Miniprotein binders against o13629. Designs and how they scored, part 26

Target 1, 363 residues: o13629
Amino acid sequence: MLEAVTNPKSSLATFSKQLNGLLQAKVVVCKSVNPYFNLALENYLYENSTAKHCLLLYTNSPSVIIGRNQNPWVEANVKLCRDNFVNIIRRKSGGGTVFHDFGNLNYSVLMNREEFSHTENASIMIQALRNLGVHARLNQRHDIVLAQSQRKISGSAYKISRNRCYHHGTMLLNSDLEGVREYLRSPSTGILSKGVSSTRSPVSNTKLLKAEFIKQVISCFLLHKSHSTTTKPLSKPRASSKRLYDIEPKSVITLEQNDLLGVPSILKAVNELQSWEWTFGQTPSFKQHLESTELSVSMDISVVHGRLEKVIFSTPNATLEHELSSIPWTGLCYESGFANTFLISGIHSKEAISILKWISDSI
Short names: E, the ipSAE of ESMFold2; O, the ipSAE of OpenDDE; V2, 0.75 times the mean of E and O plus 0.25 times the DockQ between their complexes.

## First folded at step 6 (miniprotein)

Design x01 (at its last look DockQ between E and O 0.88; V2 from the best seeds 0.00; counts 0 for: pae E 1.6 > 1.5)
Fold by ESMFold2, look of step 7:
Order: C-alpha cells, then structure tokens, then sequence
Structure x01 (fold): chain B 363 residues (1-363), chain A 99 residues (1-99)
C-alpha cells in the first residue's frame, strides 16, 4: 500500500496480474475464515472466472448458513446465535440450513452450465475419501454418506444460471456436531412458513486431517478434469496423468482475504451478505399464530420482507383489543424482543403491559 | 421547549430502532441522553439510556446493553416513576436470559 502511494502504476500492475491469475486458476484455496468474504469470493468467481472448471476450498468460522429461500426464525435460534457471535448468513444457493465451523471443509466447483452434473463432483469427493480410507457413497438425496452407517458426512447445493453454475457442499472432518445443535433449534412456535424447510439427517465426522483431505481433493479434481471423459478412481496414476507433486503451482493458488481488499465488487457483495435486508429481509412471507390461555388473547402476525405487515389481536376485552391494535406495528423488524421498545416508550394499561411482555417472551 | 425537543428526539430514535436503523438510533440516543442531562430530566435520561441498551442488544453487544440498562435503572431510581423502574428491570432481565 505505501508503494501504491509512491508508484501507483507498479502497484496496479502487480494487483492486476494477481487478479487475472485468480480468474484463470483451476483451484483456489482460501485461507480466510470469514464466511461473508468466502461466499462473496465464491460469487465473484462464479461471475468472473475464465477457467473451464474452478475448485474453491475454504473453511468458515462458526456460522449458521441458511439457503436462499429459507426462514431463519424457523431454522435457527437467531438471538442465541447473535449473543454467542455465531454468524447467520443467507447464501445465494437453495437448499437447507447447515452449520459450518473450523472442523469442516467447504468445496465449490464452478463450471459452465452445460457441464453441470449432480453426481460428478460427488464422485471426486468419494474418490478422495476412498484414497484416505473412508468408504462413502452418494444417496438418493445426493448427500455423501458413510457406506456402513449411512450417516451423512457431506451435503451439497447448487446455483445455476443461463451460462454458469456452481455445485458446493460441506465435508465433515472434525466439526462440533453436538455442541452446535442448540443454534439450529428454533424457539419459535406457530409459524406458517412459505420458505424451504430443512430436512435434517443424522451426521458424522470423517476424522480426516484437513490438510490431507485438501491434497486428495485437489489431486482427484485436477486428474478428473484433465480427463473429462474418464470416471476411473485415482487409486493408480494413469499414463497421461500427472502426479500430485507434478501439478504446477500457478494452476493452484492460495488466497488470503487481504489479497482482494481492492476489488470493489467483492466489498459490495460482502456488505450485501452482511446486511439485515439480505439475511432477514429476503425471507419468504410468513404468518405466525400465538395464543395465551392465561391472558385470554391470541395474536396473528403477517410478515413480509422480514417486517411486520399486519397484526391482529383477538381477546374478549374490546377496550384492550382496541388499545393493542392502536400500536403502530406495521414496518417493524420481526425480531426477538421487538415489543420491548413499546414497554419503555409509551403509556399502556396494566393489561396491555402484560401482553407486551408476553409478546417479548414469545418472539 | 428543550424538554419537548428531547422527548421528540427520543421518540424518533425509538422509531429508528424498531425499523432496524441501529447506528442512526445510537447516534440520536446519545444526543438525547446529553440533552436530558443538560436540562435535568431524569425520566428522559432513563428512557434514552434504556433505548440505547436495547439498540446495543440488537447490535449483539450484550455487555454494553446491560451496562446502559443498569445505568438507566440507577437514573430511574432517582425519580418517582415506579412503573418505569419496574419496566427497565424487566427489560434487563429479558436481555440476560440469553447470556
């Protein structure tokens, strides 16, 4: 950065060459654990890579990753995640909610639309597993499962456009499968959601060393793509195949987040992915029905773009019903504790205060 | 009337907070707190401190949220508004539940 101030042409030429190398790379291993950066990078490569096939490998810090059309208040405990610095991020691909941590590896294969295959990338992952002594197979849902126990070790999703696509997934190596369950247990009740619901499967770790798995995945990927018409396992090198240590480094690059500080479209994508409007505001419209027998009240909420659209109370007490309906609910963010601001900011009857507390405890 | 202006500022800040404009709400609440201190309005000061605590809870900074709510309670206890004291204590306990 000091050199850029004193000789901007030299700094721009170096950065441009690095960026061009990235866009031509067959394999990118990203060292960042920032899920917002890593998903932004994936999208950047999806839009701009010139390689016929590109494999992106990365790991995220603890994060709940929801699918494009999911409801985060159905899939996760949003407040618990926020309170414990567990990221919640909506990805651009469809499918269900997953948890990422330092014990799993994420892979993404970017390719032209005409080359998309539900099974091709799974076969590459299965061969890498086999080379390390893990016996796995693809099930009917396109999950990779351990052959004997049938427990899931990898799930995947895809994004397809007219010209390009990516197929991405997780590989469970040494993730905290039990300690993170509470983040994925929504405390919400009464939600009628149009969003895609997760199908949860029993999971297991492979116990593989990440560095060894990365080496095998890269080797299997590069060999497979150099012989696009072959599906043979990599158990023995073929005559026209290159050994792993023969692979030229410029086809495989290692990337750190600071290498891309100057790419405006990545910064824009990171900011979008971090925004409330993306993660929560893109939630498909939903309704919620809540009842309190003790307070003799029910509440029906319609939520659009993550904001309250309509709130209807039902109670035998008509004065109370009118008081509650006079509160300006429309436009408020749907979020745990949204009623707390009304508790503090207004004058309410004793009965309305009791209901506002109930709302705060229920949502 | 400086007291009326301070309460208008606080109500605007609650609107921002409810709509998710947390950074602007925080800036506006800091101004409201200072105005309330300047004019000696302890009820307004407690309300604005409480709102600031809620803003930091929404931003995920639970330590600041609790600190501001505790400050709000101490200020509210210097008033005769027992309802306000009780409600701020309720909100503080609500914030603590996920700690």
Amino acid sequence: as target 1 above (363 residues)
Amino acid sequence: DPEEKAWELAEKAFELLRKGDFDEAVRMLQDAIQTARDIGDKEMQAVALSALGLAYERLGDLQRAMDYLEQAIRVAEQTNDERLIELIKYVLEWVKKEQ
Scores: ipSAE 0.592, ipTM 0.881, lowest interface PAE 1.6, mean pLDDT 85
Fold by ESMFold2-Fast, scan of step 6:
Structure x01 (fold): chain B 363 residues (1-363), chain A 99 residues (1-99)
Amino acid sequence: as target 1 above (363 residues)
Amino acid sequence: DPEEKAWELAEKAFELLRKGDFDEAVRMLQDAIQTARDIGDKEMQAVALSALGLAYERLGDLQRAMDYLEQAIRVAEQTNDERLIELIKYVLEWVKKEQ
């Protein structure tokens, strides 16, 4: 555990030693439930860790985590998440959208690029599960599924750069699978997006206790990486089920958020992940078509970097069409209710007001 | 002209709000509200309070958003602008929807 002492000179020296220990650690267990901090820590270890292989374990408070190249308005009910204090966060890895809550454990394996392997990392998780009596396998999509039911218990994604990469994923221990469905159900219609779409599959919880699973994952990780070889024989007999491994404490670092708040690059990453410009502004370009038979109007919207680029209306009433086209749409943040600012500002016809309300109700 | 200055501040605040610069928009709206109160412009006060409510909705502070919109309705009801009252009430109900 990283901790400052009461003497300022000793505090700085102790902090520096603890930070160096973190960068050399084989396993990091983070006790923070702050998803912005946990994702920033992951990126910090990705950029700065000197360990050939490092395992990061953490749990996030309720959050919708979208992939690097996804459209949040397609993947989630953005307004419902905001209204219920469910964070929407864009991670730096690709892939689909996931929901995190206190019943989920996140893992991240950081490694040199040449060491990257979905299969090896998944095998560590599968072995930890089997040691606790849960039989699971890797499917063709590289998800971990229960062997009997085929229900998904772990999905993963990765980020690869010049020298390093990470492979991270979820493990459903006891998450609220019923409640999350509404957060991941977008109310948006008519969107044509260049973003990556999520493929949703039936999920299940393992019902394992978090502390027991963490202990097994650490044991399996340390054993596997201490004896790693590129030419490992296939079908080698496995150790007996429910085998327990001893953990060498010097290889494992446990930390809290406050241990690293003094690191400027971590604070910068937290601020970036919390920004609208990152989460929404990095959305791939998209178009949206909306129409109302009752109001005899259609609307075509182009959105770039989360902001309105072009808005085109079509209606039989030429005067109304000209009025709507005169509204300064360009540059607005694409967000639920963006038309409401025009309802309370300016002078509009009764027909234009009805259409502005329709836009607010539709987006 | 204080009246012209207040509307100019509110218009710029709406532009900042629409472009996502909430902190600066909030400051300018607070200035517009104070100016509107000083000159007795109830319409401007209601419009600026409504915009402040929308800013707090975007910041995720729904309680402050609703409080400002309710203040805006009370001020608007002191005017003869039934249309403004109706529009602010619609925005308040929109904020309350899907919570």
Scores: ipSAE 0.598, ipTM 0.884, lowest interface PAE 1.6, mean pLDDT 84
Fold by OpenDDE base, look of step 7:
Structure x01 (fold): chain B 363 residues (1-363), chain A 99 residues (1-99)
Amino acid sequence: as target 1 above (363 residues)
Amino acid sequence: DPEEKAWELAEKAFELLRKGDFDEAVRMLQDAIQTARDIGDKEMQAVALSALGLAYERLGDLQRAMDYLEQAIRVAEQTNDERLIELIKYVLEWVKKEQ
């Protein structure tokens, strides 16, 4: 229980001690379901953790998490996500787009660069699954799959810097796998993107209880990392249950979101992750071609930093082509219904209004 | 001209909205709506209310979006601009299809 510190000076000393405890922790269990906070915390621990190995565990509210170099308009239905309060977040790691909900557990293993191993970190998760009767394996794509059905239960991504790295992934426990499909199905057509496209794979739930899976992951992680530090060949591990008790209680920390809102670097990272410029403005450049045979119009869009750079219309009516081309498209955010602002703010021909409506329905 | 200044304010708010500065667009549109009320410009008031509805749609607050678009229709119906009424009704229907 982090006591609500009423006194500012005692608050700073207690806060500093708690922060130091967090930075030394071998395991951090975050109870916040705020995806911006959880990704900010992951980055904060990546940059500041003094632990040789740190395991972060968290769950997000319904959210679409896109890779660092992905196009959200290709990877998701951006409009439908917005309308249903499903946050779209660009992570700082590579890899494909994933959906998070309350039925998914996220893990992140933070370590020194020299200790980075996809297979080692996956083996911890596979052992935790095995201890709960779920038979899984690592595939060639470094996904964890069910041994029988080959269905994906865990995707992963990583970030490697000069000195530090993390390997993070999902674990499908009891996620809504059908509801996810609509959020991850872009309605957009005619997009030529420089972004990294996601490879979709058949997925399944493990059907495990989150609390029991967390306990197994923590146990397997602590056991695995304790053996890597002891250079002495420990004699045959007698299966004595006693070794779980010798884990210093300070090695596992449970956090609420409120515990770290006072950290300026976390707040800055939350604000960055919530920004349009990070989420959409970091989108790799793309082009889109749209055509309506009914309206006898085509539209070519160039998008740079998530904004319209160039718009070209083609129509048999030169007056209409001039009218459409006179609209100040450059610098607008690429978003569904951006043309609706011109419906209300401008005086347009009946034909131009029909095309503006078509644009609003097509993007 | 107070009317020209009011329309310039609305145009800047639309530009902010289009550029993804939704929070500043909301503030500027609130000021535009108040200005339009003070000068008695019902057309500008309806346009600015419609833009505020679109700003809240962008922010994901569909309920406020619909409420402001419905207010915009009620104000526009006090004008003789059938075209404006039709366009705001279309935008409201567009937002309603998202639910």
Scores: ipSAE 0.402, ipTM 0.792, lowest interface PAE 1.4, mean pLDDT 87
ESMFold2 (binder alone), look of step 7: mean pLDDT 81; pTM 0.806

Design x02 (at its last look DockQ between E and O 0.77; V2 from the best seeds 0.00; counts 0 for: pae E 1.7 > 1.5)
Fold by ESMFold2, look of step 7:
Structure x02 (fold): chain B 363 residues (1-363), chain A 99 residues (1-99)
Amino acid sequence: as target 1 above (363 residues)
Amino acid sequence: DPEEKAWELAEKAFELLRKGDFDEAVRMLQDAIQTARDIGDKEMQAVALAALGLAYERLGDLQRAMDYLEQAIRVAEQTNDERLIELIKYLLEWVKKEQ
């Protein structure tokens, strides 16, 4: 960094060479645990890598990762995540909601669309597992499961566009499988959502050491890809031979977040992924219906781009209905506690106050 | 005139908070609190402090949220507005709930 500030021409040449090396790498192992950076890096490599196949490996700090078209208020306890500093991030691929923590490894294989094969990547992961004594298979849903128990140890999703694609997934090593359940249990009721819903499968940890699994995945990936150009079936490697990545050292890059702070498209992607407009504002439009027998009221909410569009109350008390309708609901962010400021910003009847409290306790 | 301007500032801050502009709302609420102190309007001071607490709750800073709501209660108690005191106490308990 000091060299970049005091000698920009030399620093620019060095940075450009490092960036070109990254874009040609067959394997990138990223040390960052920042989920926004790691997803931005995946997208950057997806758009810019020149390798025929590129494997990205990373781990995220505790995060709820929702699919592109999911509703976070259906898939997670948003307030609990915020209150416990658990990230909620919308990824760019489809599929269901998952939890990442320090006990899992994320893998992503980036390729040209013509080279797409999700079963090939699963077989590479299964071979790496077998080499470490874990017997696994691919099930009908394309999850990797333990052969004996049938419990899921890896799920995956895809992003496929006209020219490029990636296949990415998780491998459960030593994740906190029980402690995360409450983050994924939505407290919301009455939501009618157009978003994709998740179906949970029983999961297990492999209990493998992350460093050993990474080495096996890299070796299996590089060996498999080198042999696919010959179309011959793979034969067993020589017992005393170096692993492939040991003899192709510039094809495997270890990366930290600081190495790429100067790449504008990565910074832009990080900012977009962090934005409320991406994670919550990209939620498919939905409606919610809530009722209180005690207060003799029902409420119907329409939500568009994560904001209240229309709120309709139904109650026998016409004066109360008019009072509630005069509140400026439109444009408010849909979130727990959105009604709280109305409790202190004006003078309301005791009946309206009771309903405002009910809304705050219900959403 | 100063009282009218202070309430206009507070209403704009509430709109920012409701729209999700939390950082801008915090800055405007700090101005509203200072204005309320300068003119001696304890009701406005309590309301603006409570709103600042809600802004920090939405930002995920529960410690500051509770601190400002507690400050708001102490100021509201100087007004003897029982409704305001009860509402701010409700908000403090709401912030303390874990879902």
Scores: ipSAE 0.570, ipTM 0.874, lowest interface PAE 1.7, mean pLDDT 85
Fold by ESMFold2-Fast, scan of step 6:
Formats: C-alpha cells, structure tokens, sequence
Structure x02 (fold): chain B 363 residues (1-363), chain A 99 residues (1-99)
C-alpha cells in the first residue's frame, strides 16, 4: 500500500521506493471502487510496469463501460444512468459495452505484446473457477461460459500497442443482472452509427465469494506466470538460490484510492476519463433520422465529436421550415434535452414549439 | 437600457449551457437572476431560473433542477404570461420523466 506524501522532504524517497515496487509487482489488487481511478491505474501499469506479466484486480461501483469506438447513445440509456448516478465511461480497449457493479470482479493481465494469448489468460481464470467447484470453458468468441448452461460469466477485451498489451475482463460473482438490462436499453431510435455494436449473450453469476475467488486467481496466476519463464541475460546463468541475497520483490501489492492521489499521471488520466470530451466527444460520427406523422415533420441530424454538425428539417410548411432552420443548432452537445433551452429562449410559433417539445421527448 | 443588457446576459448564458460550459453558464444565470430582480423583470427572472434548472438536470442534480423549475413557475405566474407558464411546466414534467 503506497503512503501519501505529507512531508515532501522526509516522505518523498519512501513514496518513490513504494512506487518502484508497484511498477515491478506481479499482482496489484486495487480496493478503490471508483471506476475512473481503476481504469487510470490500469493504463498507468500498461505504460509503466516493468513486470513481464502483471495481474490487476478491482471492482467498480455501478457503471456502464463502453468500448473505445462505441456510441454511448446507442449502447446505453444515458439519461437514466445519469439520473441514477451510474457512471458511463469510455475505456481505452475495443469491443462492446459492459455493466459493472459491486458483484463483479474485474481482472486485467498486462504483458509484453508477444506474450498475448486469450487461451492462456483464460486458462488461469478457468483453473481458479475449477478449484472453487465451478466448471467453465471458453466459447468461440473467447468468452468464459459455464460448462452446463453455456451462460456467459466473463467477457473480455484487449488493447495492443507496439511493445505492450493488456487483456481485461469481467467475472460475474453476484451482480444485479436485472438492473443491467434497463441501463443498456437505449431509448434512441433512427441512429446510423459508424461505431462498434455490442454482442449480447445470456449471462449468469458464479455465486462465488469475491475474497475466495481473488485468492484463487492470484494463486493460479503466480503458478502459471512464474519468474523462471522470463528470458535471462545470455551472459548469466539462471539463479536458483538466494546465494546473492536477492530478495524477490513483493509479488502482491494492495492499493487504496488514496495511494493513487500522489501520482500526477493517474490524476490526469482520471480527469480525462471524467471529461465530456473523452466519453462523448470521442464518439464516432453518426446520423439520426426522426419523423413525426402527427406534426408532419422530419429531422436529419449529423453528429461529429458528440456535437451537432448539421440539422435539416423537412415539412410542407416553408415558413415553419425556415423558422426551425434559423435556430442555431450547430455546435450543441448531443444530449437528451438539447432542444429544451430554445423553448424558453426567443420567440417561436406554436408549431415550432410543438416540434421543439417533440425533439426533447424523442432524444 | 438595463433590460436589454440583462437579456443579452441571459442569451449568452443559454449559449454556454448549450455548448456544455456549465460553470460559466451557472455564474451568468445567477447574475441574470439578480439583475432581473433589481429591475423588476419577472419574465427574465423566470426564464433564467428555468435555465438554471436545466443546467442542474444536466449535472445530475435532479432535486436542485426541480426546485429551480418550481421557483421559475411561481415567478412566471406573476407575469400573467400563459405561454411562459406552460413552457416551464413542460420542462418540469420533462425533468420528472424517467427514460
């Protein structure tokens, strides 16, 4: 557990030594339930860890985690999430949307790019499950499923760069499977997106106790990824003893959220992940088409970087069409209720007001 | 014209709100509300209060959003502007709806 720097002169050297230990750790358990800190820590270890293989374990408070190239307005009920304090966060890995809550355990295996293997990483999780009496296997999509029911208990994604990668996933221990349905039901219609769509599967909980599963995963990881599998320098024989009084670095480090407050790059990453520009502004360009038969109007919206680029109305009434097109739509954040401020700003016809209300009810 | 300048302040706040600059928008809306009170402009006061309610809805503070919209309705009722009252009531019901 890293200590906070309270006296810069006397504590700085201790903090630096503890931080170096973190970067060499084989296993990191983070007790923060804040998904922004957990994802920031994952990226920090991805960029800075010197371990050939590192396992990160954490749990997030209720959150919808979208993939790098997804559209949140397609994947989730954004307004419902906000109203219920469910975070919507864009991760840095690809793939589909997942719901996290306190009944889920997240795992992340950080490794050199040449070491990447879905099968090998999954085998560690499957062995930990088997040791606790749960029989599971990989399916064709590299999800972990229960052997009997074929229901998914772990989905995963990855990020690969030039030298490093991470393979991370979920493990459903005792999650609220009913709650996930509502948050992942987008009310949006008529969206044509270039983004990646999620693949849904029937899911189940393992019903394992988190502490027991963590203990087994750590054990299986350390046995599978022993130090002896790492390449040694050619000029030196392998050391099999402590003759040189070598002390192996602490294999497992446990962190609290406060331990991360002293790391500037983690705080910067947290701020980025919390930003509208990251979560919504990184949305792939999309178009939306809406029609109302009752109001005899259609609306075509183009959205770029989460902001309205172009809004086109079609209606038989040329005066009304001109009135609607005169509203300054360009540059607005695309969000539920983006038309609401125009209802109380400026002077509009009854017909335009009806259409503004329709937009607010539809988006 | 103090009334004209106050409406310019409110319109600028709406632009900031629409673009997601909430901190500056909230500050300007508070200034607009105070200016409206100082000059006795109940219409502007109601409009700025309603906009502040919409800002808090976006920030996830639904209780504060509803409180400001209810304040806006009470002020709007003093204007006898039936259209304004109806629009703010619509916004309050919009905030209350689950999606």
Amino acid sequence: as target 1 above (363 residues)
Amino acid sequence: DPEEKAWELAEKAFELLRKGDFDEAVRMLQDAIQTARDIGDKEMQAVALAALGLAYERLGDLQRAMDYLEQAIRVAEQTNDERLIELIKYLLEWVKKEQ
Scores: ipSAE 0.627, ipTM 0.889, lowest interface PAE 1.5, mean pLDDT 85
Fold by OpenDDE base, look of step 7:
Order: sequence, then C-alpha cells, then structure tokens
Structure x02 (fold): chain B 363 residues (1-363), chain A 99 residues (1-99)
Amino acid sequence: as target 1 above (363 residues)
Amino acid sequence: DPEEKAWELAEKAFELLRKGDFDEAVRMLQDAIQTARDIGDKEMQAVALAALGLAYERLGDLQRAMDYLEQAIRVAEQTNDERLIELIKYLLEWVKKEQ
C-alpha cells in the first residue's frame, strides 16, 4: 500500500526509513521479475548494504545473462533472443552464460571479503535442498549437482572487491530446459573471440515449489549465520539502562518492483544495464571469417567494442571487391542484418546485393 | 535543392540506425517521411519507410516493422522502380523469417 503521503517531508522520511531498513536487512526477497532491476538491486545492496550478511532472492523473466568478459554472439543466439523479447544482460560478475526464466530462482549472498566462502554459501543451498528431499553436492567447478545423476542444478559466479563480495547463483526449480537450448545456441560461425567461453554441462530441474524452497533457504541462511555470531563472549550485561527495545530491523524484507524506482543510483544502474554500450560494447575484441563458395567471396571482420573496425573482402572480381570495400563498414554495430540498411541506401550491382543479402543471412 | 536536403536527412537517419541509435533514427526517419511527402518524392518516402521498418525490427517491434515495410512496398509500387520494390519485398521476407 503506497499511501499517497500528501506531505513531501513525511514521504521522504518514510522512504528514508524504508531504505535504511532495506540496507540493514539480513534477507531481501524481491518480487520484481525485471532482470535489469534485479541486477541493479543486487549491485546496490553490494555497494550500500550495512548488514554483515545479506541474502537476496529473486526471479527474472526470460533472459540471457552473460558474464562480464563474454561475447554475446558466441554465447547466445542474439537475433532469436531479440525476436522473442528475451533480454540479453551483461552482469558485473565473471563466469559463464546462463538463461533465467520463471522456473529459476536466483540467490545472492553479500558479505565482507574476509568471510567469502564458496563452500559455506553452497552448504546453505545444499541443506535447503536436503530439507526438501533433494540430495545434492558441490562439484569441483563449484556447481551444485544432483548426487545421483551429477546433473547441474545450480551455477554460480562471484565478485570480490577490497571490502565486500557477493556469491550469486541459479537454482533450477521448474525451468524450461528445452527452450533454453535455442537461446544459448549461437548460429555464428568462424568467430575467433578473446572472450571467456562458457562450459556447457547437462542440467536438471529440482522440481521444487519456489515458495517452499525460498522458506528453506531463508531458514538455513538465518540459522547458519546466527551460529557464527554466538562465539563472541557476552561482555557482562551492565545492569541499569532501560533496553530501548531496539526494534531489530525486520530481518526479512519483501520488495515490490516499484519500491526502489525512486533511488537515483538504482535507476542509473538499470539504464547502464539496458545500454547497448554495456551489453554489446563491453564485448572483448573478436574476428570473424565468413566464406561463400557459391558467391565466390570471403569476408574478414574485426570487431572492437561490439562495432566493426575493419572489413576485408576477397573475390575474383576486382570491381566487385572495390564496390564492397567502398561501403562505410567502420563503426557499424555488429548485429544480425547490419548490411540490410545498405540494400536500400545506395545503388549497388546485382552481385553486391547478393553478397549483402548473404551477409545479412550469415550474421 | 529540397530533394538533396531530403536525401541528406535520410542518410543521417541511416547512419544513426547503423550506429545503434534507434530511437533517434526513428525520429529522424519520421521527419524524412514527412519531408518526402511534402515534396512528392515517392522514392525517398519508400526508402525512409523501409528504413523505419528496419529501425522497429531492431527495437524488437516486428509488427510495426512489417507494417512499415508493407507501406514502403505500396509507395514503391507507385514509382515503377522494380529494383526498389524487390529489395523492400526481400526485407519484409527477412523480417517475417524472424517470427
């Protein structure tokens, strides 16, 4: 209930109190399915949370999430993602490309750098799975796998700074594992990329109910982190000061999509994550070789910051080679059909048009 | 020449489209289409409508992309430029293969 707070000062005070409550929360459950918002929220909590340990839980709408140093054109079918409104998002953490949908739960454990442990955070998830009758283990790649089939149910990545870190991962509950394969299968050929390639592994669903799994994860997280605090010897209770009931900030906060759209740093992060320059422009440099024996043409492309730096044609027809090389390729965004604008913006030979169509069908 | 200015506007819109500035390209193409209508240049109008279709394809709005490419074909058919008609028909088929 957004009470329409008629007084701007009371709205700011209420907002500030809610924001402070969020920053002190041990658990944040986000109900937004907007992947840009959820990744912006994760980064916001990473930078601003005052909690010693914070667990963020969220689900994204259908989206391809690529690692910080990955090539989207190698890791996914970019065209098919666009055509089906599947967002491609570059995260600020390392690791491989994953697909998110409504059948996947994302977790992020935010902590101080000194407390970073892959095994500890995975143990919380494994215990939550166990409490629901799912037997899982951590493998050598720090993936959570089903104990019997060794099929991957959770991938993870991390970011470590000077003072803070997060360890985040997926949990496959009831994801569309067949539809995922289409979006993660690049049609692109002949790419030589400096980007980090994903290792594909056989995946499975846990078949757990999201609400029950969330309850178990929260319970296991709170229990695990409560035991780590009890080893400080209780200094003697000084007798007399009236314990103001420090209203312990609600240890668990649930967020709706609209609750934080007023935070300028979150909006800035959403806009950054939606930008072409972040998603595609941050792609490591790559080259692509394409060849058509039917058209007797080859094409060498150099791509820097997701844009064409150099295009070289080779064909037996020197006039055609000159015509193709006269097209202003430099600075174009590398994307499927980038050549289509040249079909209608100039006068081209019949042979050049055939090659432009071939380029549009090959990328 | 009003015709030269109109084509310069279309070229700038193409350059924005190629550089991935789709929202600005859409605005500039709308202005180019209106300019082409005002001067009676049906060829430029067809080209600018086709480019607007490609801009909406890039934005993921395949329905608007097809609608503008179909409009571009209807305008191009009034020019008797068989080559232009064939190219815009190809672009429409290219976008339809994405559905």
Scores: ipSAE 0.481, ipTM 0.831, lowest interface PAE 1.1, mean pLDDT 87
ESMFold2 (binder alone), look of step 7: mean pLDDT 81; pTM 0.806

Design x03
Fold by ESMFold2-Fast, scan of step 6:
Structure x03 (fold): chain B 363 residues (1-363), chain A 99 residues (1-99)
Amino acid sequence: as target 1 above (363 residues)
Amino acid sequence: DPEEKAWELAEKAFELFRKGDFDEAVRMLQDAIQTARDIGDKEMQAVALSALGLAYERLGDLQRAMDYLEQAIRVAEQTNDERLIELIKYALEWVKKEQ
């Protein structure tokens, strides 16, 4: 779909018609597994969709997705993610950190602000689950949990502005639950952050086949949101499915990343989401306190926009304290091993070297 | 005079490294390494090689980082500067932990 976007020989009239079709679509299924593209597409539809309700469905390659106002060094094992080529990405919605992989399905319901209802959106997912034999309900935190075990199978977040909003979430179909634990367990200590902290819950997979779940979600969405008939609750599925769900093919658009990379605002959003300044530079200011009894030193770090603003040492040795304070800390990116650069590029006492090694091992 | 110019180049590279401008630091460190080789300054050669290794670590190229740090150790062993050898070995161990 949208071949005109990627083909320079396509007519502008054809491209405009195809793009207008996307912006009026009731359902968009994205086949890209690129999380930067999928989040950029979500924001593009949020800003530009003219549909009263639009459902976006996608799956991301392995990624840690942090909320708009979170600290990645508190929420994730940044080093382990880097070593295993797991993306760390800051989304535009608030809330907590999640791990996505190929066993997860993401959904996003884009709507006018006055249409926002967490309960209604969750009921669509719950009905799709029931139609496939999975019994689930909302808990007190508005998560979708398995009725019997109370284990979470879907968490969600939202973004609300003056005219538009989206409510998006995960659905655990067959994700790597050990990966969730390891990538989201930060080794960092002593951080006092002004950022939003994640709340963790026991999770489970539904073990549903992704293609079947997608079909059911689309059907339930179109019946609930797109048909302008008053209240036929989706909570009572029929014993027989004699009637076909009236899915109009043109209401459902399937697309690939290459279909839309030619759209300048989407490319700009992808580039922003991939930048260090967005992912790490937008971290809320924080402080970190570290102590070593063995080295008789304490260190207080102030970090602003992901960069060292102030570093203060306390030690009984005034000469050593002066030596450590003379190191040009200000402006360095806060990251594992940042002190290692001074081991090679500076002249330091044995005591200072021991402290620099301790800093590198602690952060 | 050439020795003074070589250390000036290395110092500027170290300053870029401290600021997190690793791509520019890589270019200047490669120039510093070549200058050090031309004048026979094995201490500067080892220091610049190890800094280059750490720059590649920051850029996520752990294989190149280890390769340059191993080269730096071999050059540093020819200087008999035990402190320099120890510092580079610590940096190599740190990069290996990243894997």
Scores: ipSAE 0.012, ipTM 0.572, lowest interface PAE 8.7, mean pLDDT 81

Design x04
Fold by ESMFold2-Fast, scan of step 6:
Structure x04 (fold): chain B 363 residues (1-363), chain A 99 residues (1-99)
Amino acid sequence: as target 1 above (363 residues)
Amino acid sequence: DPEEKAWELAEKAFELWRKGDFDEAVRMLQDAIQTARDIGDKEMQAVALSALGLAYERLGDLQRAMDYLEQAIRVAEQTNDERLIELIKYALEWVKKEQ
């Protein structure tokens, strides 16, 4: 019961005992809406959980979550996200970009590698949906879709290491679907990225109440991952009765961010996930080509670790080309408005000023 | 000499900003603004205030960004440098469009 310990002054012995309970829990429900904390908690349970199967459930405040090897400037409208206080976060698992908000439920099944199964994990979610009157199936891409419309209601990704793995996904309950489309529509043009591209598909909400869905998912998970087996028809009633008594509050832990702020590895992971070096600096190398017919200029940019490595201009005006090439572009963070510092801080020709404004408007 | 010192501080701040060291850049820009005020260099004061505004935009503080850019315009208007005034107004309009 970590949720019961919200006081930072609690004794270390009590905290240690409760932390051991968390690592043995079959189900963890996190009440924090902080996406940095939730992803750090997921990774902590992935590395440290001793349960054979552990289910983590959480909801993130509005966030664009990019995959480990993706380019945020290709996958998302970075500027729109910043302006609307939508977090852009790089997760540690591979795959595509997703948008989370308060109308979404995230699930994560953590397990030993030998027990990994997309189909079994999906069947738990599909059974929970069916119990609440929503008919869904797994499609060829391993997404969960509504049976009638074929619209996606859950996408997933995974991380596999030598001994451990997790399979995590989304469940659209009542998300802002217009927000999903706008935040995931990059305005950037001319980018040639070595990063992994997202596959986008039509989405829909299940319209289920979050508390009801959580209750059903927990029930289906505990029943599905039960070690109890019945080999004789006569033992079926005993197995059912035994499962009812095996479902204890201690198998399900509800926690808040403050319960774990004292764990150094979690705090370190939160700080890493919040850093520019992680979110943008881990972007795979890319190039961008921009062209303006009106200004008779083209620009080729090479970006490494999120920073400008090389900028090449081509224009018929040799003096202008030399002036632009003399600007110290190398090492500058790639981002909207990066040319504005040179616009303000330097003496430039009218032609160079027009080009700097064009760069700021284009990126 | 004092004017040269103010520009040296501002150039170092701009380099830190370009490298992504925004917190350190903000501190150095504040020092450059104070130095420019002490020596009466209104052009340098306007440039440093503009850079500080753009640095706050990068840190996600659009309200402080607009405030510093508006301060920069008022100072720039005292210099009679029409080009500088135009560039700062462009930067302010850029920040406003982000909302």
Scores: ipSAE 0.164, ipTM 0.665, lowest interface PAE 6.0, mean pLDDT 82

